# VHH binders against q75qn6r703to848, part 5

Target 1, 146 residues: q75qn6r703to848
Amino acid sequence: KPSMIQENLFIGGGLAARSIYTLQHLGITHVLCLCANEIGQSDTQYPDLFEYQNFSITDDEDSNIESIFQEALDFIKHGEETGGKILVHCFEGRSRSATVVLAYLMLQKKLTLLEAWSKLRKVHRRAQPNDGFARILINLDKKCHG
Key: E = the ipSAE of ESMFold2; O = the ipSAE of OpenDDE; V2 = 0.75 times the mean of E and O plus 0.25 times the DockQ between their complexes.

## First folded at step 1 (VHH)

Design j03 (framework vhh_5j56_2)
Fold by ESMFold2-Fast, scan of step 1:
Structure j03 (fold): chain B 146 residues (1-146), chain A 128 residues (1-128)
Amino acid sequence: as target 1 above (146 residues)
Amino acid sequence: QVQLVESGGGLVQPGGSLRLSCVASGRTFSGYSDYAIGWFRQAPGKEREGLSSISGSWGGSTSYSDSVKGRFTISRDNAKNTVYLQMNSLKPEDTAVYYCAAKTYLGSYEYPSRYDYWGQGTQVTVSS
């Protein structure tokens, strides 16, 4: 089941993304997928029910997740502006989705990394960016609050 | 305000071992696990030297200065709000006051100016 970060923003894994009844019940309208190559886009998407943005990011310290931040955050903003609710997910709901949510909280909601991390961990205990993604977020925090 | 308290210091012989503890206390902060913790030492008349650091719960990355790498090991127990420094193969030149410090973000462990909160220090003396 997806974890609610704020009224219009949820985080989860592959199982959460496939639970269409739960997504509809929660009022989710937009799904941001970070593991498209792993989860099988065509087999797991319901385009008649949800709007999708798909990325294929591996959960490795060397993955350039920063390269998709702008497009991912623009999709979340678009969902918000249309009065919708967004699910951000990856395969496990641990690293990739957590990293994008943290970037969103820092860049759009103007939270420090500490504030964003504390907010996310209170509702989603599985959140654990890998060390490479953690370094990206720390550098982002320095850029915003140095 | 976050308060850090060091313990475990004392007198030890060269070649011996000692384990320092750093406990976060005071007004409770729910984000202790989010802080990076560093260990520093200062001998009389010398600058404060960075020894080791450990990141928060979302990264378990550790770092060590060349002077202690292979001899000292840092670890943390977030359930106890505690960070440990296991010190092995101690030398007379390791004699100093040892400090733990916390920062709200990761950064180079060697720069005292990067740390937000400091303990009072605990004396370690290595002598025959």
Scores: ipSAE 0.000, ipTM 0.138, lowest interface PAE 13.7, mean pLDDT 81

Design j04 (framework vhh_5j56_2)
Fold by ESMFold2-Fast, scan of step 1:
Structure j04 (fold): chain B 146 residues (1-146), chain A 128 residues (1-128)
Amino acid sequence: as target 1 above (146 residues)
Amino acid sequence: QVQLVESGGGLVQPGGSLRLSCVASGFTFYPSSSYAIGWFRQAPGKEREGLSSISRSYGGSTSYSDSVKGRFTISRDNAKNTVYLQMNSLKPEDTAVYYCAADLGYKFSTYDSEYDYWGQGTQVTVSS
């Protein structure tokens, strides 16, 4: 089951993204996928139920996850502006999705990394960016809140 | 699979020093590894208290509780897969069972006490 970060923003893994009944009951309208090639995700899956944004980012320390931050955050903002609710997910709901959620909280909500991490960890205990992603977020924190 | 073994506890006089060691097996402290190692203690009738941590987050951050800051030092020997707690200026109030613990997913906050793996503990007694 997806974890609620705020009224309009949820995080989860591949199993949560497949739970269509649960997504509909939660009122989720937008699905941001970070592991599209791993799970065969496409915008044709349930296009009459959800709007999709799909990325194929590997969960390793060398992945350039920072390169998709702007597009991912624009998609979340689009979902918010339409009065919708967004699910951010990856395969395990642990590293890639956590990283994008933390970037969103820092860049759009102006939280420090520590504040964003505390907010996310309280509702989603399995959140754990890999070491490369952690370094990206720490560098982002220094640029935003030096 | 993952195991932590503490050593170095014992009896010491007030003002003395001890060095505790925590040897990890089932994972390694390589640069590619994600981990935080914390030292905790528990005295009879008291809650478990976090003392110090060391992590592989950017800068290799360390933290200390106010009760031990300036007296205790945490350090790491990656080649030996070992974390140390150097304890100086020991007081009777430091008497407790000392534990090391590992969180292989900890990254950002020193307040996290949700460590996944725990050692057996080693007794430290400070008395004359």
Scores: ipSAE 0.014, ipTM 0.221, lowest interface PAE 6.9, mean pLDDT 81

Design j05 (framework vhh_5j56_2)
Fold by ESMFold2-Fast, scan of step 1:
Structure j05 (fold): chain B 146 residues (1-146), chain A 126 residues (1-126)
Amino acid sequence: as target 1 above (146 residues)
Amino acid sequence: QVQLVESGGGLVQPGGSLRLSCVASGFTFGRYSSYAIGWFRQAPGKEREGLSSISSSYGGRTSYSDSVKGRFTISRDNAKNTVYLQMNSLKPEDTAVYYCAATPYDHYLGSKYDYWGQGTQVTVSS
């Protein structure tokens, strides 16, 4: 099941992204996928039902996830502005999707990393950016609030 | 697109061993990677049976069916993007076409596997 971060923003893993009836019941219209190289889009995506943005980010400490933040956040904003609801997902719903959601809360909603982390962890306990992604978020926090 | 190529099948005597290889392309094994690869078999007149699976993530989480526990071992070589199935103490009832398959969802054998290799024949007979 996806976790609701706010009325129009959800987070999950690959199983959540494949739960079509659940996504439609929740009113999700836009799906941001961070594991496109791994997930086999033709077998697991439904472009007649949802609008997709796909990224191929490995869940490694050396992956530069920051490079896709602006484009990912623009997609979330697009979904919001069209009155839709967005699912942000990776394969496990733990690291990549958590990192993008935290970046969204910090950059778009102007929360500190501590505030964003507290908000996310309360609804999605498995959230755990890898150490490299955590460092990126800490540096982002310093730029925004330091 | 994910592609899987099996090799290593053949004829072997009861009690013998074989090592099957599955070379994956279209994704990379690595730390925290979320992909999983499983080994399945299909014998004439039987349903397809899941045997073993391994995640491509750092920990390499594994599972085994009861029919092969203690006899078969799954492993991965991240540098070669390859998964192996080491089959020991082979029995005539192990005769089947063996498939490797990949899933984006988890390492459980009951999961939906989206990509399948063409299979490799294993025959165990005297």
Scores: ipSAE 0.000, ipTM 0.113, lowest interface PAE 17.0, mean pLDDT 81

Design j07 (framework vhh_5j56_2)
Fold by ESMFold2-Fast, scan of step 1:
Structure j07 (fold): chain B 146 residues (1-146), chain A 127 residues (1-127)
Amino acid sequence: as target 1 above (146 residues)
Amino acid sequence: QVQLVESGGGLVQPGGSLRLSCVASGFTFRYGDSYAIGWFRQAPGKEREGLSSISYSSGGSTSYSDSVKGRFTISRDNAKNTVYLQMNSLKPEDTAVYYCAVKGYYSDLFTRSYDYWGQGTQVTVSS
């Protein structure tokens, strides 16, 4: 099942996103997918139940994941503003989803990267941005706090 | 691509001195970069031990472990991208493989080490 980062924000893998009953039981209303083409997820699966935002980002050091940060964070903010709960997921729930969650905690919640990482690690031990994404997050931290 | 190469190890008598060098390539000592370079050692059958570090800053803050404080001195030459460890009053218990590593402010982030390690240089202090 998805890991709860805060009351309205969850992180998980592709299997977590497939369980409609788990999503409904947790009260999730918004699903942010970072691996759409990889898992075959469409832009809308259950549009009467959930709102979706889908991206196809590869989990490699050369992927330009920062290019989707603004849209991804706007989607999370929209979900929060509507009183909803958001699941951020990728295929493994390890790199892509962790990177977006860390960016959210830094840019929206104004945490440092070290604070954001500490918060995420406590609830989601499998979180591990790849080396390229780590460099992106470090550069983001330096712009916000350095 | 960051590379660290240690040199200057060898055999020395108790009470002798050695100077180790660590040459960094693919990485430049930059003003305000929050990087530190440290010296570590691992003796046979022991855990790796931190000995000394020097930060990259205008003054270059230094630190030393209690086991080497007063005997070892760390220094840097930014123009040569080199960090030195001057080892004086060497003892048989200083026998170990000596490593240098570059550690940034973010070195402990995530489950992978962002530290860059050299391959080590052997120091033997004969009794």
Scores: ipSAE 0.097, ipTM 0.440, lowest interface PAE 3.2, mean pLDDT 83

Design s01 (framework vhh_6fv0_2; at its last look DockQ between E and O 0.04; V2 from the best seeds 0.00; counts 0 for: pae E 14.3 > 2, placed apart)
Fold by OpenDDE, look of step 2:
Parts: C-alpha cells; structure tokens; sequence
Structure s01 (fold): chain B 146 residues (1-146), chain A 123 residues (1-123)
C-alpha cells in the first residue's frame, strides 16, 4: 500500500501502482513510474483512468537517476497544479521512488536532505536509496543548500 | 538574467481566437518545461497549459481542452498558446512561466513569469 508523503503525494511499489482500486481509493490521478520496463506498461497501466509518466531506471549504484529529476519533478508539479494526486512508484518502493521523492522535497519544498529524509522515513520506513543514489542526493544537497 | 515577455493579448468577441507568444531569454529555453498560467480579476493564479522541453507532450486544463493549443519553437526561444473558441471565462492576464532548475546550482524558487498579456472576451 502506498504511503502518503503529503496531501497530494504518495510513494509505493509496483503492486500498489497496478491496483485500480488502490489508486482510485486514494484519489490518485497521476502515476510516475520509475520501472516501466519491469512491470509492462501496456498490461499494468490504465491510461484511460490515470495520467502516466514512465521512466526505466535501473536500481543500480551507477544509474544516473538525476538525469530524470527535472522531467520527473515537472510531472509531479503538473499533477499538483491540476489539483491531482501523484503516486511515485518503483518496483519495491524502496530506492528509486524514494530518491525521486527526496529530490522533490529538496528541490520543490526547499528541504535539506536531512529534513526530507526525516519526513519520508516517518511514513515510509522501507525507503532506502542505494549508495549511488545517496551520493547523488548528497551532492544535490550541497548544490541547493551549501 | 531570466526574462519572459508575453504578447498577443487583446479584445475579442466570444468564439474568437487569439495567439499568445512568449519570448524567452537568459536561460537554455529548450531544457525547460514551460507553462501558461492566467489570473482573472479577483481570482487566484490558475494553471492553463504545460508543454515539455521537446514539445512532444502537452497538457491542458480541462476547461480549455480542445480549444487551446500550446506549442514551442526552441530555435526561436518562443512559447505559443493558440486560443480558439474563446469564452468570457477565459478573460484574464496570461503569463508564461518556467521553473528554476537545479542545474544552476541554486536553491530552486517557484516559477519565473513575465509581465503578462491581457486577454479580454466580450460581446
């Protein structure tokens, strides 16, 4: 089941993202998928019901997940601006999705990495970016906050 | 310095058309998603449309779908909004906007937008 980060932002895994009931129950309107190549978009997504943005990021320390930060955050912002609710998900809801949510909190909500991490872990205990993603977030924190 | 300058607004009758333009400078235009927002008198800022960096994906407020078309020319650093079948409720000050990216190594702020262009719809 997805975890609520804030009123219009949720984080979860692939199973939750595939459940029409779960999505509709939570009022999700936009789905940011970070593991499109792993779950099969055509079979597991419902474009007539929800708006999707699909990325195929490997949960690897060498993956350049920062390359999608701008586009991912723009998608989230668009969802917010339209009054929607956004689900950010990867396969397990642990590393990739957590990384993007943390980036969102830092860049859009102007939180430090420590603040963002605290906020995320309060509601989503499984959150754990891999070491490579953690380094990316640390560097982002330095760029944003010194 | 980031600069956005809207133009193309004016007075039209209901059912009329306008084409808004937004000239961008001071940043790599082609790297940013761009937005159209509007503000009617005594109302808050309202999202209208969004276009991704390359122009391949567009998004619209429900009330303007089928009537408004957003586009961009990255070679000219220009954003467009074609507005057809205009309604009185479309009357507002229209702004083009972009978000500050983390690429500049600064703390992102909210959107940058220009001075806007006035759209009036009246019979």
Amino acid sequence: as target 1 above (146 residues)
Amino acid sequence: QVQLQESGGGLVQPGGSLRLSCAASGFTFSSYWMYWVRQAPEKGLEWVSTINSGGGSTYYKDSVKGRFTVSRDNAKNTLYLQMNSLKPEDAAQYYCARDLSYYEGRLPTSDYRGQGTQVTVSS
Scores: ipSAE 0.000, ipTM 0.265, lowest interface PAE 11.8, mean pLDDT 88
Fold by ESMFold2-Fast, scan of step 1:
Structure s01 (fold): chain B 146 residues (1-146), chain A 123 residues (1-123)
Amino acid sequence: as target 1 above (146 residues)
Amino acid sequence: QVQLQESGGGLVQPGGSLRLSCAASGFTFSSYWMYWVRQAPEKGLEWVSTINSGGGSTYYKDSVKGRFTVSRDNAKNTLYLQMNSLKPEDAAQYYCARDLSYYEGRLPTSDYRGQGTQVTVSS
C-alpha cells in the first residue's frame, strides 16, 4: 500500500506499484519507477492505465542518483500540472524513492531537508536513504538554504 | 513523537543580546544531551553548542566561545541559549536538536519538527 505524502504524491515499493486496483482506487495516474533494472518494465507495468517514467538506479552509496533529479522532478511536476496523482517507488520503498521525494520537497516545495524529512517520516516510517544519498541531500540542503 | 519548539529570536543590533528557548516534549528530556545548531543563508547547517543531560558540561563552537552560554532546566523540559555580543555572522535560523546525525552527514533517526527561531543582526 502506498503512503500519502500529500494529496497528489505517494511513495511505495515494488508491491505497492503492482497493486493496480489500489493505485486506481487512490486515483494515481503517473508512476515514477527508480528500479526498472530490478523489476522488469514489460512484465510489471500497465501503460494503458498509467503514465510511466523509468530509471535504473542501484541502491548503493556510490550511485549517482543526483543525475536523475531534474528529470524525475519534472515528471512529478508534469503529473501535478495535469491534475494527476503520482506514485514514486523503488524496490523496497526505503532509499531511492525516499531520496527523490526528499529532493522534490526541497527543490519544488522549498522545504529544508529537516522539514522534508520530518514530513516524510511521519507518513512513511520505513524511509531510510543510504549514507551516500543522505550526503547528497545534505549537500543539496546547503546549496538551497545555506 | 519527539517535539522541539524554539522561540526567542528577533532583530538585534551588533553587540546586542538575545535569549533563545527550546521547549521539549515526547521524551525524557533529562536523560539526553541537547544541542543548538544554526543555518545561515550563506552557510550550511552548523553546530553551535552542546550540553550534557545534567547540565554540568557544555561545549561551544570556537567562534561563539565567551559570547554564548547554553543551559537547561530539566524540571521545565527547556533548553536555553544566551547570546551576547552578537555579530552579523551569527544571523541564522537557530534549532535545538537531540541528534547530531545531520551535522555528521547522516539523517536523524528521530522526528525533528522544530521550525527554529530566526535571529537577525542589523547593521
Scores: ipSAE 0.267, ipTM 0.694, lowest interface PAE 2.3, mean pLDDT 87
Fold by ESMFold2, look of step 2:
Structure s01 (fold): chain B 146 residues (1-146), chain A 123 residues (1-123)
Amino acid sequence: as target 1 above (146 residues)
Amino acid sequence: QVQLQESGGGLVQPGGSLRLSCAASGFTFSSYWMYWVRQAPEKGLEWVSTINSGGGSTYYKDSVKGRFTVSRDNAKNTLYLQMNSLKPEDAAQYYCARDLSYYEGRLPTSDYRGQGTQVTVSS
């Protein structure tokens, strides 16, 4: 079941992304997938129903997840501009998707990492970026706030 | 073969009304969210409204809220846009679209939009 971070933004895992009835009921229009290489897209994605942005980011401490932040944020912003709602997901809904959501909250909504983390954990208790992703977020926080 | 055909455009006075239609074929219309977008001279592509697959949820750009109403008839495979209290700023080529992709300064892909219908507002 996706967790609602704000009225246009949801986070979840692979099970949430496959729950088509739930996604349509919630009004989801856009799906950002961070685990395309781990799922069977033809069996789990419905491009006739949703607009997808797919990335293949592994949940490893050395994965270059920062390289996709701008494209991911652009996708979320475009979905919001159309009045749509966006699901951000990875396989487990705990590391990659949490990292991208935190980056969005820091870069787009101008939150500190602590503020973004607190907001996310209140609605999505399983959020836990891996240590490499956490270092990326800490460095981003310093760049944005000194 | 996906086909979308817009109609119902024309010339109206400021404050007037028009009803646009979009006839859909070649896909299961009732399974898709539908969109209205527009393009005016000297402007990029502009999103106007969105309606979910069942028609129960509608969304609008702020400048048209309260004046435009999007609706659909899934039995007739038709999307509508009722446009009331038209202003000169609403003059544009209007398109329906099945998917809305990022297209800085460009229209959605032709596979997912029609040819458009012209709305002109002048007195």
Scores: ipSAE 0.007, ipTM 0.176, lowest interface PAE 14.3, mean pLDDT 83
ESMFold2 (binder alone), look of step 2: mean pLDDT 84; pTM 0.851

Design s02 (framework vhh_6fv0_2)
Fold by ESMFold2-Fast, scan of step 1:
Structure s02 (fold): chain B 146 residues (1-146), chain A 123 residues (1-123)
Amino acid sequence: as target 1 above (146 residues)
Amino acid sequence: QVQLQESGGGLVQPGGSLRLSCAASGFTFSDYAMYWVRQAPEKGLEWVSTISSGGGYTYYKDSVKGRFTVSRDNAKNTLYLQMNSLKPEDAAQYYCAKGPYRYTYDLSEQDYRGQGTQVTVSS
């Protein structure tokens, strides 16, 4: 089951993204996938039910996840502005999806990393960005707020 | 290998000041939010203050706001707590603490704290 971060934003793993009944029940309309190659997202899309944005980012400390932040956040904003609800997911719902959600809360909602982390961890205890992604978020916090 | 060593505690009269220091080693200090927590006699562990990894953001327990100031020197791997206008209620063992994750600030998730430094407020 996806975790609800706010009324229109959810986080989850690959199994949550494939649970079509659950997504429809929750009113999700937009699916942001960060692990497209791992789960074959391009081969298993339901475009009549959802809008998709797909990225293939590895859960490695060296992955350049920062490079997709702007495009990912623009997709979330588009979903919000069209009155939709967005699921952000990766394979396990722990690192990649958590990193993008934290970046969204910091850049779009203007929260500090502390505030964003507190908000996410309270509803999604599995959130654990890898060490490289954690470093990216700390540097982002310094740029935006310190 | 994580080590936190507090210093600067002592006996002070009500209204007095103390500056606590915490020397950190064994981890990348500049990547972690740090905490000051205290335990008063007959009370549980209380969160006092949090400072962000870069030092730009500070948070305080309501009862210490305006009296305590947390700061850090990432070049020296040192955390500080300036305590002014000390009250008898501030008497406690003060601990420097690190969380288990680089960006967590939840007191309940601390993975290490030091030996502590005793603060006594009495006349």
Scores: ipSAE 0.006, ipTM 0.265, lowest interface PAE 9.4, mean pLDDT 84

Design s03 (framework vhh_6fv0_2)
Fold by ESMFold2-Fast, scan of step 1:
Structure s03 (fold): chain B 146 residues (1-146), chain A 123 residues (1-123)
Amino acid sequence: as target 1 above (146 residues)
Amino acid sequence: QVQLQESGGGLVQPGGSLRLSCAASGFTFSRYDMYWVRQAPEKGLEWVSTINTGGGSTYYKDSVKGRFTVSRDNAKNTLYLQMNSLKPEDAAQYYCAKSGWYLDYPTGSFDYRGQGTQVTVSS
């Protein structure tokens, strides 16, 4: 089951993304995938039910996840503006999806990294960006609030 | 627990030199940017220097550029500040601070400082 970060934003893993009934019941309309190459995800899977944005980002400290932040956040904003609800997911729902959610809370919702982290951890305890992604988020926090 | 312990402060005359050290424990030191900050009596905290995880990128407050050098020894979990050509306005309590994210650390705080080390510049 996906965790609800706010009324229109959810986080989960690959299993949550495959639970079509659960996604429809929660009112999810937009699916942002960060592990497309690992799970063979396609934007044609259920195009009549969901709008998709797919990225292939590896969960390692050297991965350039920052390069997709703008496009990922634009997709979340598009989903919000259409009155929809967005699921952000990766394979485990632990590192990649947590990183993008934290970036969203910092850049669009103007939270500090500590405020964003507190908000995410209360609803999704498994959240754990890898150390490389953590450095990216810390540098983002310094840029926005330092 | 995160522990930071500063040392190396003292009394020097203007133009003198001091080398500050910060011994770190309770976290993976090599994964965090480190800072030196200072506070003079009746003044606010003032950022002095930053060093990145690998030690290859350093940044300084304009007034200390060319006089202070920050460095780190990740094998010894130690941060250093070499202070040359010390001026009366450099007199302050100097603190070691960490940026960084330790996601298994309960507080999630970035504002860890040790007890500090006092630098006095006078004849």
Scores: ipSAE 0.005, ipTM 0.127, lowest interface PAE 10.8, mean pLDDT 81

Design s04 (framework vhh_6fv0_2)
Fold by ESMFold2-Fast, scan of step 1:
Structure s04 (fold): chain B 146 residues (1-146), chain A 122 residues (1-122)
Amino acid sequence: as target 1 above (146 residues)
Amino acid sequence: QVQLQESGGGLVQPGGSLRLSCAASGFTFSNYWMYWVRQAPEKGLEWVSTISSGGSRTYYKDSVKGRFTVSRDNAKNTLYLQMNSLKPEDAAQYYCARGDYSYKPYGSYDYRGQGTQVTVSS
């Protein structure tokens, strides 16, 4: 089941992304996948029903998730501007998807990391960026808020 | 099985134009970033252009900017490269390539076709 962060933004794992009926019932139109190679996303997608953006980021401390932030956030913004609803997902819905959602809340919604984290944890308690991703988000917070 | 089939190459005079096509099959074309890469007879493989899965983002090698245009038709599973103002240095075997899920602008791919030959001479 995807968790609703705001009216047009949802977070989940691979199982949530495969629950087509649930996605349609929730009005989701755009799916951002961060674990495409890992779960074979290209073989399980429904491009006639949803618009997709796919990335392959490994969930480890050395992975450069920051390199895909611009493209990922542009996709979320595109989905919002077309009146759609976006699901951001990775394999477990824990680290990679949480990191991108936090970056979105900080860069687009102008929240501090603490505010973004509080908002996300309220609706998605399994959110836990790995230590490398946490460092990236802390550095992002310094650039945006001091 | 993944297949990429290029066409549209040929002999053209300097200043001329060619339109390359790449027909993709065996995978969901609309989910992949696609690349054009080329190899001249005495040189290594070099990146030419990139297009994102939805076509909204394009990237070009500096020497081809303003002359080449990459595009795609996801309904037809086809990638295109429009080449204008061709120069002798553009002569090469041109390959289309499928992105490797890393979604880097420059040359990150896991499959390529057999290529189509572009010759530029008087």
Scores: ipSAE 0.000, ipTM 0.149, lowest interface PAE 14.5, mean pLDDT 84

Design s05 (framework vhh_6fv0_2)
Fold by ESMFold2-Fast, scan of step 1:
Structure s05 (fold): chain B 146 residues (1-146), chain A 121 residues (1-121)
Amino acid sequence: as target 1 above (146 residues)
Amino acid sequence: QVQLQESGGGLVQPGGSLRLSCAASGFTFSTYSMYWVRQAPEKGLEWVSTINSGGYSTYYKDSVKGRFTVSRDNAKNTLYLQMNSLKPEDAAQYYCATGKWLEPYSRYDHRGQGTQVTVSS
């Protein structure tokens, strides 16, 4: 159900996030949620199994997803530092989670947007940032590599 | 053998403050992330805060952000939780735990006996 981007990083939607036994089997220890308000997600849901970081970002071209990039990447890094595995998810598994994963690949792994996009699409065909998020990523790419 | 001993709990009024301590031994404290977790009556164990091995990255449960501050003293093998603006919903048994994972269920494997925090309104 969740797509593996690298050994310690996974992406998915609400169904993947709710597949608790699958997450445990994969060794996931950290769950980064971008749609907390939409699904009623809290860090008390399964606290003995996972660490949570919850954001409520709407899938809208005007949403300021860039404002949470640093905290989201810090959480992914935290999971990696402790030898854990991270699931990044939103409601559909299409736009919000894809945007954060792309930002991670560009900022932390130093990939260009084209390289990050190619890597993500090979394992997660659903990935499609909305037009506003795409503009944010293009501007980030120019800042890092242009 | 990992050993953790919590202290500093007690009874406070809403809006009050407490400082919890955790004395650690039996492992190289400075190399492990540390956790504060709590359990209220008739509720599951919940994560409250994480501090990384070096003490420069901290993470908090959303409901305690701005009120709780986790810190550590690696020279003394001690973990702290400063709790301000305490609310009735913060009442729980508080435990410190290591960040040692061998499997998902082992996340809080080494946990102390805890210290009770009661918030009376």
Scores: ipSAE 0.015, ipTM 0.202, lowest interface PAE 7.0, mean pLDDT 83

Design s06 (framework vhh_6fv0_2)
Fold by ESMFold2-Fast, scan of step 1:
Structure s06 (fold): chain B 146 residues (1-146), chain A 123 residues (1-123)
Amino acid sequence: as target 1 above (146 residues)
Amino acid sequence: QVQLQESGGGLVQPGGSLRLSCAASGFTFSKYAMYWVRQAPEKGLEWVSTITSGGGTTYYKDSVKGRFTVSRDNAKNTLYLQMNSLKPEDAAQYYCAKDTPYYLGSHWYEDYRGQGTQVTVSS
């Protein structure tokens, strides 16, 4: 099951994204997928029930996850503005989804990395951006907050 | 003020064992997860192990799984690392650290770690 970061934002892995009952019960309307090619989109998505944004990002220290931040955050904002709730997920719910959630909290909610990380870890113990993604987030923190 | 004091390091032969201790003060120890991390000569800090506040869940670096065991005694405000089957690559300065929102893989808030204890393993 997904972890609730705030009233309208959830994080999870591939199994959480497949639980239609759980998603509907939680009021989730928008699903942001960061592992599209790995989970076989044609077999696992329900476009009649949810709006989707799909990215294919490898969980690797050299992956350019930063390149999708703006589009991912725009999708989260769109879901919020329509009164919906968003699930951000990747295959394991550990690195890629955690990184995007942290970027969202820093760039849209104007939290420092320390504040964002504290908020995420409180509800989602599995969160562990890989070392390359961690470096991206720390650099982002310096850009946004000195 | 958070204070952490490591002890128990020393020189050991390959295959030997050591038990590290960390005495904590200045915070409610039982409410925080704790980390063990290490820094080998001419290398950066490496995360080794995590234990949750109640001791119910532990996590380990892949290379130490099955050899190292982290534990805690909340009544004594003490964290432990039992190290068995030590290898030359385990030689490092070992630190304990209080759970901090800044730990992201290789990054953490240094003000929440102790001075460390040295572990030396002969080839």
Scores: ipSAE 0.006, ipTM 0.157, lowest interface PAE 10.3, mean pLDDT 81

